# Designs tried in a protein design chat: VH-VL binders against Laminin subunit gamma-3 (Lamc3). Part 9

Target 1, 177 residues: Laminin subunit gamma-3 (Lamc3), of Mus musculus (Mouse) (q9r0b6r508to684)
Amino acid sequence: HIRSDFRHGAGGWQIRSMGVSKRPLQWSQSGLLLGLRGGEELSAPKKFLGDQRLSYGQPVILTLQVPPGGSPPPIQLRLEGAGLALSLRPSSLPSPQDTRQPRRVQLQFLLQETSEEAESPLPTFHFQRLLSNLTALSIWTSGQGPGHSGQVLLCEVQLTSAWPQRELAPPASWVET
Short names: E, the ipSAE of ESMFold2; O, the ipSAE of ESMFold2 at other seeds; V2, 0.75 times the mean of E and O plus 0.25 times the DockQ between their complexes.

## First folded at step 1 (VH-VL)

Design s10 (framework fv_siltartoxatug; at its last look DockQ between E and O 0.03; V2 from the best seeds 0.00; counts 0 for: pae O 18.0 > 2, placed apart)
Fold by ESMFold2, look of step 2:
Parts: sequence; structure tokens; C-alpha cells
Structure s10 (fold): chain C 177 residues (1-177), chain A 119 residues (1-119), chain B 107 residues (1-107)
Amino acid sequence: as target 1 above (177 residues)
Amino acid sequence: QVQLQESGAGLVKPSETLSLTCGVAGGSFSGYFLSWIRQPPGKGLEWIGEIDYSGSTSYNPSLKSRVTISVDTSKSQFSLKLSSVTAADTAVYYCARAPSTYHYGMDVWGQGTLVTVSS
Amino acid sequence: DIQMTQSPSILSASVGDRVTITCRASQSIDSWLAWYQQKPGKAPTLVIYKASSLESGVPSRFSGTESGTEFTLTISSLQPDDFATYYCQQYNSWPYTFGQGTKLEIK
């Protein structure tokens, strides 16, 4: 697994807009504030990048803290790699419940072409090519969630690997349709 | 109007390395997959491999032990090296580009250059 | 590797004819197929991409269709300029592979 939990800082995450961030990311021990402006994205640090083929078919998991009466905003996960770019929608959403207490919820983004936000998703082979040289992993949101009041925090990001780390490397083969 | 141009030696000795360069006129390679394809005289087309502008490569498994493709982003050029050549490597070599969206085929090809392998 | 089987190998037709060239993939390639035209002594040129989309500047008499793993290039009214060899090519997965070609000869 690769994680950011933000207990000790922004963990190398950055606000990006038109290529270069011009404003500081707001951080607390509870997480990163997701108050993104239009055209902004929250970009992951280098540890999430590079060759991530072992995460194909596995989720990226976002843990959010949602204020009372709120819901997670519409969130997309953007990937760039090997000269390709695409966006993923969540593979499952939390139940739309209006709670009276702050709560933590998880969003999962399956790293698979079936989760793409596109009319014509990439072929499986080329999705895996993107993962072989991942150059960006970013969080986009179009606003606040339905019924939102207050602030939504990003508390944890986890990139799941299919083969846990051992001294022996897994086989190099990967899936093709 | 974008044009691709292959350059390199047209005659290569057996066992040596074939080396070609592809340059662009009237545009750039940014945002494209860059491919090498070959065609033996009177025969069909064979995909050799491709490279993206970041330097990530993929090769035809039939050639992978002998082929290297590289890109020079500062010159908007990419190159092919094919080692240990034989007469079977005699072909017209083309460079081509395709948009990186995978919705498009190879939309611009070079003119092709004949490389003959002979002693 | 995905084999692309093209037929016929040679097609002889007259100006004005409707001609059809078929390409079959050995496994599913979705719509990731292109058609190229190659005239003698020249580089290939893109005709159709994504199985059915016409490349810019290509005459509207060209069209492409798909059904499962079979793909068809059609020229609705053959013109003298259409004399060439035609290749299909899959770009679903590496290695990209071409059909063997169809030489279209105008009677």
C-alpha cells in the first residue's frame, strides 16, 4: 500500500492550476481542505507515481470527513501517464444519508478502464500502459456535495497493490484484453 | 502542414546496427505516440515499436532483443536502432505519429527510407 | 499477438463499382481498428480510424463498419484514384498488427 494520512503535514500534496500552484494548501491534523476553485486540482506526491502496474484492478481509496448535514462532493480521480490522460469516477458512493454528526466516508476509485469518465474508455492494454509510467494522480471536484454545510476534509489517500511487498519481486506480466 | 522525415544510412553491413532518425517539419511531437514501421520490398507492413514523448517505449516482441527507440525532445526528433541486422531486415522504414488519445490511427507518416543490408 | 486476416488478397473492379474489403481480428479489439491506403512507392495514408470514423480530407465514398471481430472497408462508387493496396491495423494492444493487405486493381 502507499498512503498519505496528513497527521504530520500536507504529505507533498499540492494545489495545481494551469500547471503551477500559486496558493498554499490548507492543512490540519484532520486532513486537507477540499475547497478547490474552478480549474484547480489536488496533485499527489511522487510516491504515488511511477510504475504502478501492480495496482491495476485495485482501488485508490479516499477517506473524507464530511460535516453534519453534508455529503462528499462530486469527485473525479485524474490519471496521467505514458502520454495518456483520463478521469475516473468513484466505483461506489456512500449512502446518501443526512447525518447530524461529522462522519468519515470512503470513496473507492477502481484503477481499471471500466471506471473511466469517458464515452470511449481506453483499451485495457493502454490503461495498464498508463499505469506503467504514472506521471500524475490528482483529485478534482466540481464543488461541495449535496446538502453540504461547512468543510469537507481529505483525511487519507491509499493506493492498493495486488502483491504485498516481499523480498521477492512479483512476475512482470500484466493483463491484456 | 506537418511533415515527418526519416534520415540515416541507406546501406548497412550484416551484423552491424541500423540507425535512423525522424524529425518533424511544421509541428512538434508533443502529445503524440511516435512509431517505427517497416515494409520489406513488395511485402506488407510490420510495426517495430513506439515511444511517447516522455520516453516510455514498447516494442514488437519479435524484435525486442535488437531494437531501441529513443526521443530527443529538445530537437523534436526520435530514433531507431536495430542491432545485428541481416538481409531479412532490408525494408523501407517509416516513422509515423498518432495522437495520444488512442481514438486515432497513425495520422502522419514520413516518406519512408529504404535500408538495404548487404555485404 | 492479435492476428488480422484480410480478404480478398486481390480485388479487381471497375470504376463506379461498390467494393468491400474485410478484416477479421483473432480476438476482440473493440473498435480500435484503422484502415490505410498505400499507393505504389508511397507511404500509407490513414483512411478510417476507430473502425468507422473518416479521417479528415478522405472522400465520403469511403466508409467503415464493424460486427464483432469483423471489420469492413467499403468504397461506394469506385474512382480511378482509389487504385491502391489497403491495410487494416489493430491498435487495441501491443504489438500493433496489420492485415496482409488487399490490392485493389481497377479494371
Scores: ipSAE 0.005, ipTM 0.517, lowest interface PAE 14.3, mean pLDDT 80
Fold by ESMFold2 at other seeds, look of step 2:
Structure s10 (fold): chain C 177 residues (1-177), chain A 119 residues (1-119), chain B 107 residues (1-107)
Amino acid sequence: as target 1 above (177 residues)
Amino acid sequence: QVQLQESGAGLVKPSETLSLTCGVAGGSFSGYFLSWIRQPPGKGLEWIGEIDYSGSTSYNPSLKSRVTISVDTSKSQFSLKLSSVTAADTAVYYCARAPSTYHYGMDVWGQGTLVTVSS
Amino acid sequence: DIQMTQSPSILSASVGDRVTITCRASQSIDSWLAWYQQKPGKAPTLVIYKASSLESGVPSRFSGTESGTEFTLTISSLQPDDFATYYCQQYNSWPYTFGQGTKLEIK
């Protein structure tokens, strides 16, 4: 797995517009402030890039902290690689809770054609070609979600690898004589 | 040519549980958000909730204490249960899907099924 | 909850007219808005998604625009098949909410 949890800094993440960093990122030990302006993306550092074909069919998992009375903002995950560009929609929905405390929410973006935000999604071969030389992984939002009274934080980003996720036979089946 | 179809009892007694199933023909639920929506006779549309392919749900807060949505990926079906029904729950119930790779609206709807709550 | 206020509730028009229906969100929803058409006894059908993108198979006389929290559906030259009830729907955040509907009737 490849992770950023921001306990020791912004982890190499940058706010970019048109591929260029335009302003410093606000961070804390609880996460990055997810207050992007129009045209801005939150770009991942090099460890998320390169040949990521082992993550095909696996999720990118974002952990957010949402303030009381707020909602998660709309988020797209943008990928660029091998001369291709696409965006992904979240594949899972968090359980809504009406609490007076900040809450953590996970969004999952499946790295598969079925998650593409495009009128004509890439065929499997081309999606995997994109992952073979990933040159950008970016988060795009419209800013704060509707009804927010405070700031939304990005607490963790995880890119899942298929290697440690191989399914095994049930333990009872293996020990039965 | 993808078709969704609601099925279940059209008459439910007050205080009992309304139960509906949505099946798909000519397609799959993989890669889609799956929703239930209702429309009382002569009135507007109300979103009940949705479920993704992984089984994660989101419910309308006005109904959340009474609603359960589930998915059976092996049968390409998803279900709605609404407990403790009253006459106010009489409506046409629709299932619908939206692609998860695009953030677009519900592109395929079932035909709808009227559920009447009456003694 | 995000309230979607549609206007007008009833719109009378003639074949060939240019018709606009408006929908206002109580909060920012970016472009996460859809328009649906519903005929009596039938399920809604998607017309416009993401505020301005035309659904496949929908006639090009339908268009959508947005400005801030105000969204419009326009039919450039009304046809007999277009008389129906229209709903806007935000899908920016849960719960997803619909406008109350606009019934488009023959004058």
Scores: ipSAE 0.000, ipTM 0.462, lowest interface PAE 18.0, mean pLDDT 80
Fold by ESMFold2-Fast, scan of step 1:
Structure s10 (fold): chain C 177 residues (1-177), chain A 119 residues (1-119), chain B 107 residues (1-107)
Amino acid sequence: as target 1 above (177 residues)
Amino acid sequence: QVQLQESGAGLVKPSETLSLTCGVAGGSFSGYFLSWIRQPPGKGLEWIGEIDYSGSTSYNPSLKSRVTISVDTSKSQFSLKLSSVTAADTAVYYCARAPSTYHYGMDVWGQGTLVTVSS
Amino acid sequence: DIQMTQSPSILSASVGDRVTITCRASQSIDSWLAWYQQKPGKAPTLVIYKASSLESGVPSRFSGTESGTEFTLTISSLQPDDFATYYCQQYNSWPYTFGQGTKLEIK
């Protein structure tokens, strides 16, 4: 599996708007502050990109830390490759939990061409082409809820593979702050 | 081979502050969540609080007003202070680390140190 | 706070037995559960994390399963070294909470 756990820094993740790198990420060893503004996306480093066909039908898993009284904003995963793009919604909702306590929330996004609430579905052949040369994997929100939510941290991103993948040692740049 | 070791006074009088330090040997706290856990003699485990290497803390609400956890990265140690102690605070105190990935539990623990609160 | 209830409190067994210890959460914790083994006078050691993942160096006779809010730790063929107290711990929500422990003792 390919994973960002943010233990030593932002790990190459960047806030982008319209494809251009924007403002700095706020990092702590608990995670990245997931404070995306309108038009912003959180873009994955290159280890999540390239030929990801072994991840077909497998989940991308996001782990979040949610403060008391807070909830994650609506989150979507955007994939781009081979001139194609697809946005995915979470494949399952976390089980109902007491919102008065700080908690860990895990969101899963199945890497398939369709979901129950289909969003820009692609024919299987085209989706396989997209996964054969993934050029972007980004986290974004479709909008804000009317209520106030506290500060949500992104603690971990995992791209699940049908085969275990070696995780390389962090680059030297990850240990410098 | 990373090892954790607790140190501090084994006897504390009621109303005083319990103070313990956890040192690391054979590694670094960078990339880890660091916890204090206690266990009264013959009883179960209670989580006290957690700190990351950058100093962000989370405390058990039952102890929040009395507990402070701090980290000293230059000495490779983190510390617990628990104020206004009573006999109910008599316990073996453990320090432990967990990888900062939430998929893992507390993989390395100190040997524990008994703190007795008595007049 | 999330309450973790373990059963049984004491389990008597013989070498070679299959034993199962149960832990129930008062609300959903997904898979954010660990199992620890503690021998008298020693610190706990991690056995299982994320409900069903075996910690490195732990014998394969240990396994964990989950079903809703119910979690089990199973030892498929009990060895003398396995007699200890076992604790479950949820790390889904703060504060982290432990079960009250199950003492596995020689029959």
Scores: ipSAE 0.165, ipTM 0.720, lowest interface PAE 5.0, mean pLDDT 84
ESMFold2 (binder alone), look of step 2: mean pLDDT 91; pTM 0.943

## First folded at step 2 (VH-VL; framework fv_ivicentamab_arm2)

Design i05a (from i05 with heavy chain S52Y; at its last look DockQ between E and O 0.04; V2 from the best seeds 0.00; counts 0 for: pae O 19.3 > 2, placed apart)
Fold by ESMFold2, look of step 2:
Structure i05a (fold): chain C 177 residues (1-177), chain A 120 residues (1-120), chain B 110 residues (1-110)
Amino acid sequence: as target 1 above (177 residues)
Amino acid sequence: EVQLVESGGGLVQPGGSLRLSCAASGFTVSSYYMNWVRQAPGKGLEWVSIIYSGGSTDYASWAKGRFTISRDNSKNTLYLQMNSLRAEDTAVYYCARSGYRYFDSGMDVWGQGTLVTVSS
Amino acid sequence: AYDMTQSPSTLSASVGDRVTITCQASQSIGSWLAWYQQKPGKAPKLLIHKASSLESGVPSRFKGSGSGTEFTLTISSLQPDDFATYYCQQYNSYSPETYTFGGGTKVEIK
C-alpha cells in the first residue's frame, strides 16, 4: 500500500491550480483542511505516481473527518498517465449518519474499467496503460458550494496494492530501497 | 444496439405531477451515470439530475425537492418524478448516459426526448 | 458557480469556411469540457471530450482546444452536414452544478 496519513505534515501534497500556483495547505495532526478554491486541486507527491499497475483493480481510498452538523463535500479523483486522463467520481457516497457526533468517512475510487456482461462504452481506454506511468493523481472538491459547513479534514489517502506482503515497509533506515 | 427511449411526456396543469421513464437497451443502467437533461422550446440545454452507478443522486439546485431521479435495475429503466410543475418546466426532457461506473467523459448516448407541456 | 458563456450566439457561414466558436468558464475548469452538436428535432451528439479529444466517428475537421477558462471549437472547412447548434459543457464541478451547458451557437447557412 502507498499512504499519506498526515501525522507529521502535509506529506508532500500541494495545492495546484492548472499546475501553476501553490498556496499553503492548512495542516493539523488530524489531517489536511479541505478548503479548495475554484480551479484548485490537491496534488499527490511522487510516491503515488509512476508505475502503479499493482493497484489495477484496487481502490484509492480517501478517509475524511466530518464534524458534527457537517457533511463531506463532493469529491473527484483525477488521474493522468501514459497519454490518458480521466476524472473519477466515487462509486457510492457514504450512508447518511447521525450528525451529532464527529465521524470518519471513507470514499473509494476503483482503478479498473472491469469488463461485464453489458457492453463497455470505452473501447480505447485502458486503466492498465494509464497506471503504467501515472503522472498525476489529484483530488478536486467543491470547496465553496452551497450547504458546505464546518471543517472537513482529509485524514488519509491510500493507494491500495495487490502486493503479497500486507505489512508496510519498515522505516527507510531498516529497509533496502 | 445501445438505445435510450423516453416516454411519459404530455400536457399537465400547473401544480401537477408527471413521471417520465427512460428504457435502456444494449447496456446495463446500473453500470453508468444516468442523467436527465431538458431543453425548453427554442432554448438551450439544461442539466436536471444524475444517478451515479452506485445509486447516489444529484440535482440542479432548482430541481432539488421537486424532482426525483430513480431507477429500476430489474427493468433497466430510469425515471424522473416531477412534482409541483410550473410553466417554466415546459421542455423536451432527454435521458442521457455518461460515466462508466465512475469514469466521466461526457454524454455519449441520448434518447429522442419526450415533451412535457405545463399549461392551463 | 460554473457559468459557461458561449459566443457567438448565431453565425452565418458558407460551405468551406473556417468557423470558430468560443466558450468561457467563470472559473477554471481545467480541461474538463465537452462539445456537442444538435440538429433541429434531434438529441445532441457528443463531438469532443476533455477539451480536445475527438469522439469516435467525428470528422477530423472538428478541433477542440483550450484549457482553464477559455475554449474553442474550430471547424476547419465547413460542410453541409455541419449546419447545426453547438453547445459546450463543463464537467469539472461535482455538485450542485455537476454539469453546465453554454447557451449554444447556431451555425446557419449564408
Scores: ipSAE 0.000, ipTM 0.545, lowest interface PAE 12.5, mean pLDDT 78
Fold by ESMFold2 at other seeds, look of step 2:
Structure i05a (fold): chain C 177 residues (1-177), chain A 120 residues (1-120), chain B 110 residues (1-110)
Amino acid sequence: as target 1 above (177 residues)
Amino acid sequence: EVQLVESGGGLVQPGGSLRLSCAASGFTVSSYYMNWVRQAPGKGLEWVSIIYSGGSTDYASWAKGRFTISRDNSKNTLYLQMNSLRAEDTAVYYCARSGYRYFDSGMDVWGQGTLVTVSS
Amino acid sequence: AYDMTQSPSTLSASVGDRVTITCQASQSIGSWLAWYQQKPGKAPKLLIHKASSLESGVPSRFKGSGSGTEFTLTISSLQPDDFATYYCQQYNSYSPETYTFGGGTKVEIK
């Protein structure tokens, strides 16, 4: 699978905005600060792009660190490819948790159309066409969560790929980590 | 036998154009990331462009708009179209294989290189 | 995207010496770094990927180490076949746009 863990830098992720101003990401050894302004998206580096059809039906997993008293903001995963675009909401939400301590939260975004996701879901043919030439993968948030804001960190992004059937394993030199 | 063979290098005047070819054997080009890398005489290696397995492309900033990477999957061949050539483009041009589908790795297979000379 | 600085640019060594070449990235690249060997008139040869993983057929005297911003290639006992130029290269597991090569280190006979 394809992963950004942000412990050693921004991992090639960039702010993408509709405005004229560009600004750098803020990061720490604990993760990437998820404090997007209106009109901004967090855009994935090229390793997440291209032909990602083996990820159809698999999740994109975001790991967040939420400070005490905070909550994660609403997040959408936005995809562009082969002339198509769509936005996904999380396929699963974490269970209610005690907020007295910092905690890690995982959000999963299933790369498959469902009746409970986008308002205008694509047919299966079009979803796989989008993934055949993915040109953008972005994280959008509606801003700070309600209540105590705190600083939410993006600790990891993982694109899960279904490995081909077991008839052949790739050489070790071709597998990252 | 896995190999890459470049061709199409030669002498060209400034402002001219040249198309390089890279014939691949022993593997399917469209399953890998394919690259062009150049080396000016007496200088180091410089990445030029990549075409990913899915067909999307990326370029060094100085190459954008002048160079075009492409492939012909039926011929198992990678190309580099070079336009508006300048003296500073004089180099040996290598094609190199990296990445398998969704996994990136080092460039494990290189061609022998083809020399491009841009001079009056 | 990321500047890659190799040092030294040139080093002189004798057969049997321990040789160390360093490569520094201007920003963290995790472990996504490769090392190449190039002899005059020949294409580069991949030695190490993922900072420390030795390619098949590469002699065990070569060792890669490091992560983040600082990486080293060590040749534990220099052999006549090892006089060459060595390049580090970050690759796109963390690169937004480009692969970047270091400037090279020429290892020559003293």
Scores: ipSAE 0.000, ipTM 0.452, lowest interface PAE 19.3, mean pLDDT 78
ESMFold2 (binder alone), look of step 2: mean pLDDT 91; pTM 0.937

Design i05b (from i05 with light chain N92D; at its last look DockQ between E and O 0.06; V2 from the best seeds 0.00; counts 0 for: pae E 17.2 > 2, placed apart)
Fold by ESMFold2 at other seeds, look of step 2:
Structure i05b (fold): chain C 177 residues (1-177), chain A 120 residues (1-120), chain B 110 residues (1-110)
Amino acid sequence: as target 1 above (177 residues)
Amino acid sequence: EVQLVESGGGLVQPGGSLRLSCAASGFTVSSYYMNWVRQAPGKGLEWVSIISSGGSTDYASWAKGRFTISRDNSKNTLYLQMNSLRAEDTAVYYCARSGYRYFDSGMDVWGQGTLVTVSS
Amino acid sequence: AYDMTQSPSTLSASVGDRVTITCQASQSIGSWLAWYQQKPGKAPKLLIHKASSLESGVPSRFKGSGSGTEFTLTISSLQPDDFATYYCQQYDSYSPETYTFGGGTKVEIK
């Protein structure tokens, strides 16, 4: 798996804007502050990029910390690669909840094209081509102004990958129980 | 052969209830975000509700607590349960498909609509 | 929810005219805007998604443009089949008002 947990810094993540503004990323031992302004994205470091075809059919998982009485903002995962671009919504919509304590929430973004329609044409967009040369992976929220209330933290980003074909079983001394 | 067909509209008294159905063919409803959209006679389009491919739901603020979106994956059918109906709920109700699992292309397939009339 | 302002509400045009319809979002929606055509008694039909991507089977005289907060639908050389009502719609949000439509533009024969 490829992962950023932010306990020791911003992990190479950067705020990206189409404008020229150079705004510093705010972080703490508990995570990155998700106080993005309109037009800003949180851009992943190189370790998430390149040939990521082993992540096809696997989730990207965001772990958020939501403050007491707060809700996570709407979030999209944006991908660019091999001349293609797309935005993903999570597999479920976040729900507002009243809580008296901070809570951790995971959002999953499945990297897969599928059809459950037997004998139907597949979608025209192809995830495997995009993942063969991923050039950007970004987190975007709906445009909220500076000082985003509620102080939602991004605690972890994990790009799940399937391992290549495993080697044969370990020697007999390792497989006996 | 992708198609959506609504049914269940009709005349209902104020305070009454009605369940709309939307039968899908040519695709699997659980692979898409599915919507209800309404249009009062002579008026514009108004979004009502959505159900995600994962089963999460959301509603327009005026519909919360009165309307419930659901689906039956074994019947490939979307539903809208409407309770406590009022005259202002009179409209043609459309079901519409949007988003194929993380590929949001707008609402690319619509049903023909079913008319709901709320009057005494 | 994002407010969508569509103008004009009604326009009169002749066959062969170039027609432009505008849509403004109250906040940036990137390129996540769709255009629909609706004829009386029928369901809306998707014309354009992602601001400028033409749906299959839609005539090339339809063109979408714009990004951020301002978008246009242009019909070059209006045809008799194009007299209809047109709606824009944003789809870049999952707030409680997940999709917001513009008020519509009715294109009528002059």
Scores: ipSAE 0.000, ipTM 0.501, lowest interface PAE 14.0, mean pLDDT 77
Fold by ESMFold2, look of step 2:
Structure i05b (fold): chain C 177 residues (1-177), chain A 120 residues (1-120), chain B 110 residues (1-110)
Amino acid sequence: as target 1 above (177 residues)
Amino acid sequence: EVQLVESGGGLVQPGGSLRLSCAASGFTVSSYYMNWVRQAPGKGLEWVSIISSGGSTDYASWAKGRFTISRDNSKNTLYLQMNSLRAEDTAVYYCARSGYRYFDSGMDVWGQGTLVTVSS
Amino acid sequence: AYDMTQSPSTLSASVGDRVTITCQASQSIGSWLAWYQQKPGKAPKLLIHKASSLESGVPSRFKGSGSGTEFTLTISSLQPDDFATYYCQQYDSYSPETYTFGGGTKVEIK
């Protein structure tokens, strides 16, 4: 598995926007503070990128901490690779629960063509092609999240892989137009 | 060679529809923020719409509900579907590239434009 | 929505003059402003991005300055090629409308 748990820093995650300069991420030992402005996404570090075909048919798992009185925001997982781009919705929504206490919520994004997509679906061979040269993995949110007492935190991101990546395996070749 | 070429302009009656195309070469459309900008004869530039590298879209307030920006990544082509056209929509329509994914240098590549005339 | 107001709308000048064009944003846009030059019958050409960063191949006589709500394009010594219309444009991602242009400033030969 490839993961960021943010216990020791922002893990190389960065805010991306249309502007040239990046604004700083707010990090705590409990996670990254989700407070994205319009046009911004959280961009994953290089360890999530490259040839990720072993993750085909596997989930990306996000663990959020939602403050009391709040709800998880709408989140999309956005992927770019091999000249393709797509956005994914989570597999399902959590059941309603008492929001008077902080809670952790997991969202899963299945990396295959049968997943719910925010846009038109791709043919099956295109998803594996996208994963053969993944150039961006980003988290987008509408900015809704904190209800009354705080901000939503991103506590962990896990990219599930069918096999562990070998230390000596050649890196994937990159293709650009 | 980096270039943008618009097409699909022409004469349309009020209330009609038209789809503009913008063919890109020398770069991948889906790696950039892409825009439509219009200019009425003798008037200034007016931003119409944008699609981000991630597929998010936005529109000028007067275009919302009438115009739809889209792209076909397999054809490396940007589109503008224009419905319920009015005389006020008469303009040269440009496509323009901005922002590589999360940053840009302004709109650094422009097409030569396509004329849309809305008249009886 | 960010309104962009350019002044003056028309400017008469001679070759060699120092020309100053201003652009006012209705809300702060930080430094997220571009300047364009357009000649009749041609597409606009990017001159300056991020308020003051000169685009490659643009003559150094062009200078952008300002931040927040007030921005200036200065041409230090006007050349014959500089008679054109100039537009400012905001690209701040916090706007409900992603981009807006100023009304333009036509620089004419006196």
Scores: ipSAE 0.000, ipTM 0.454, lowest interface PAE 17.2, mean pLDDT 78
ESMFold2 (binder alone), look of step 2: mean pLDDT 90; pTM 0.934

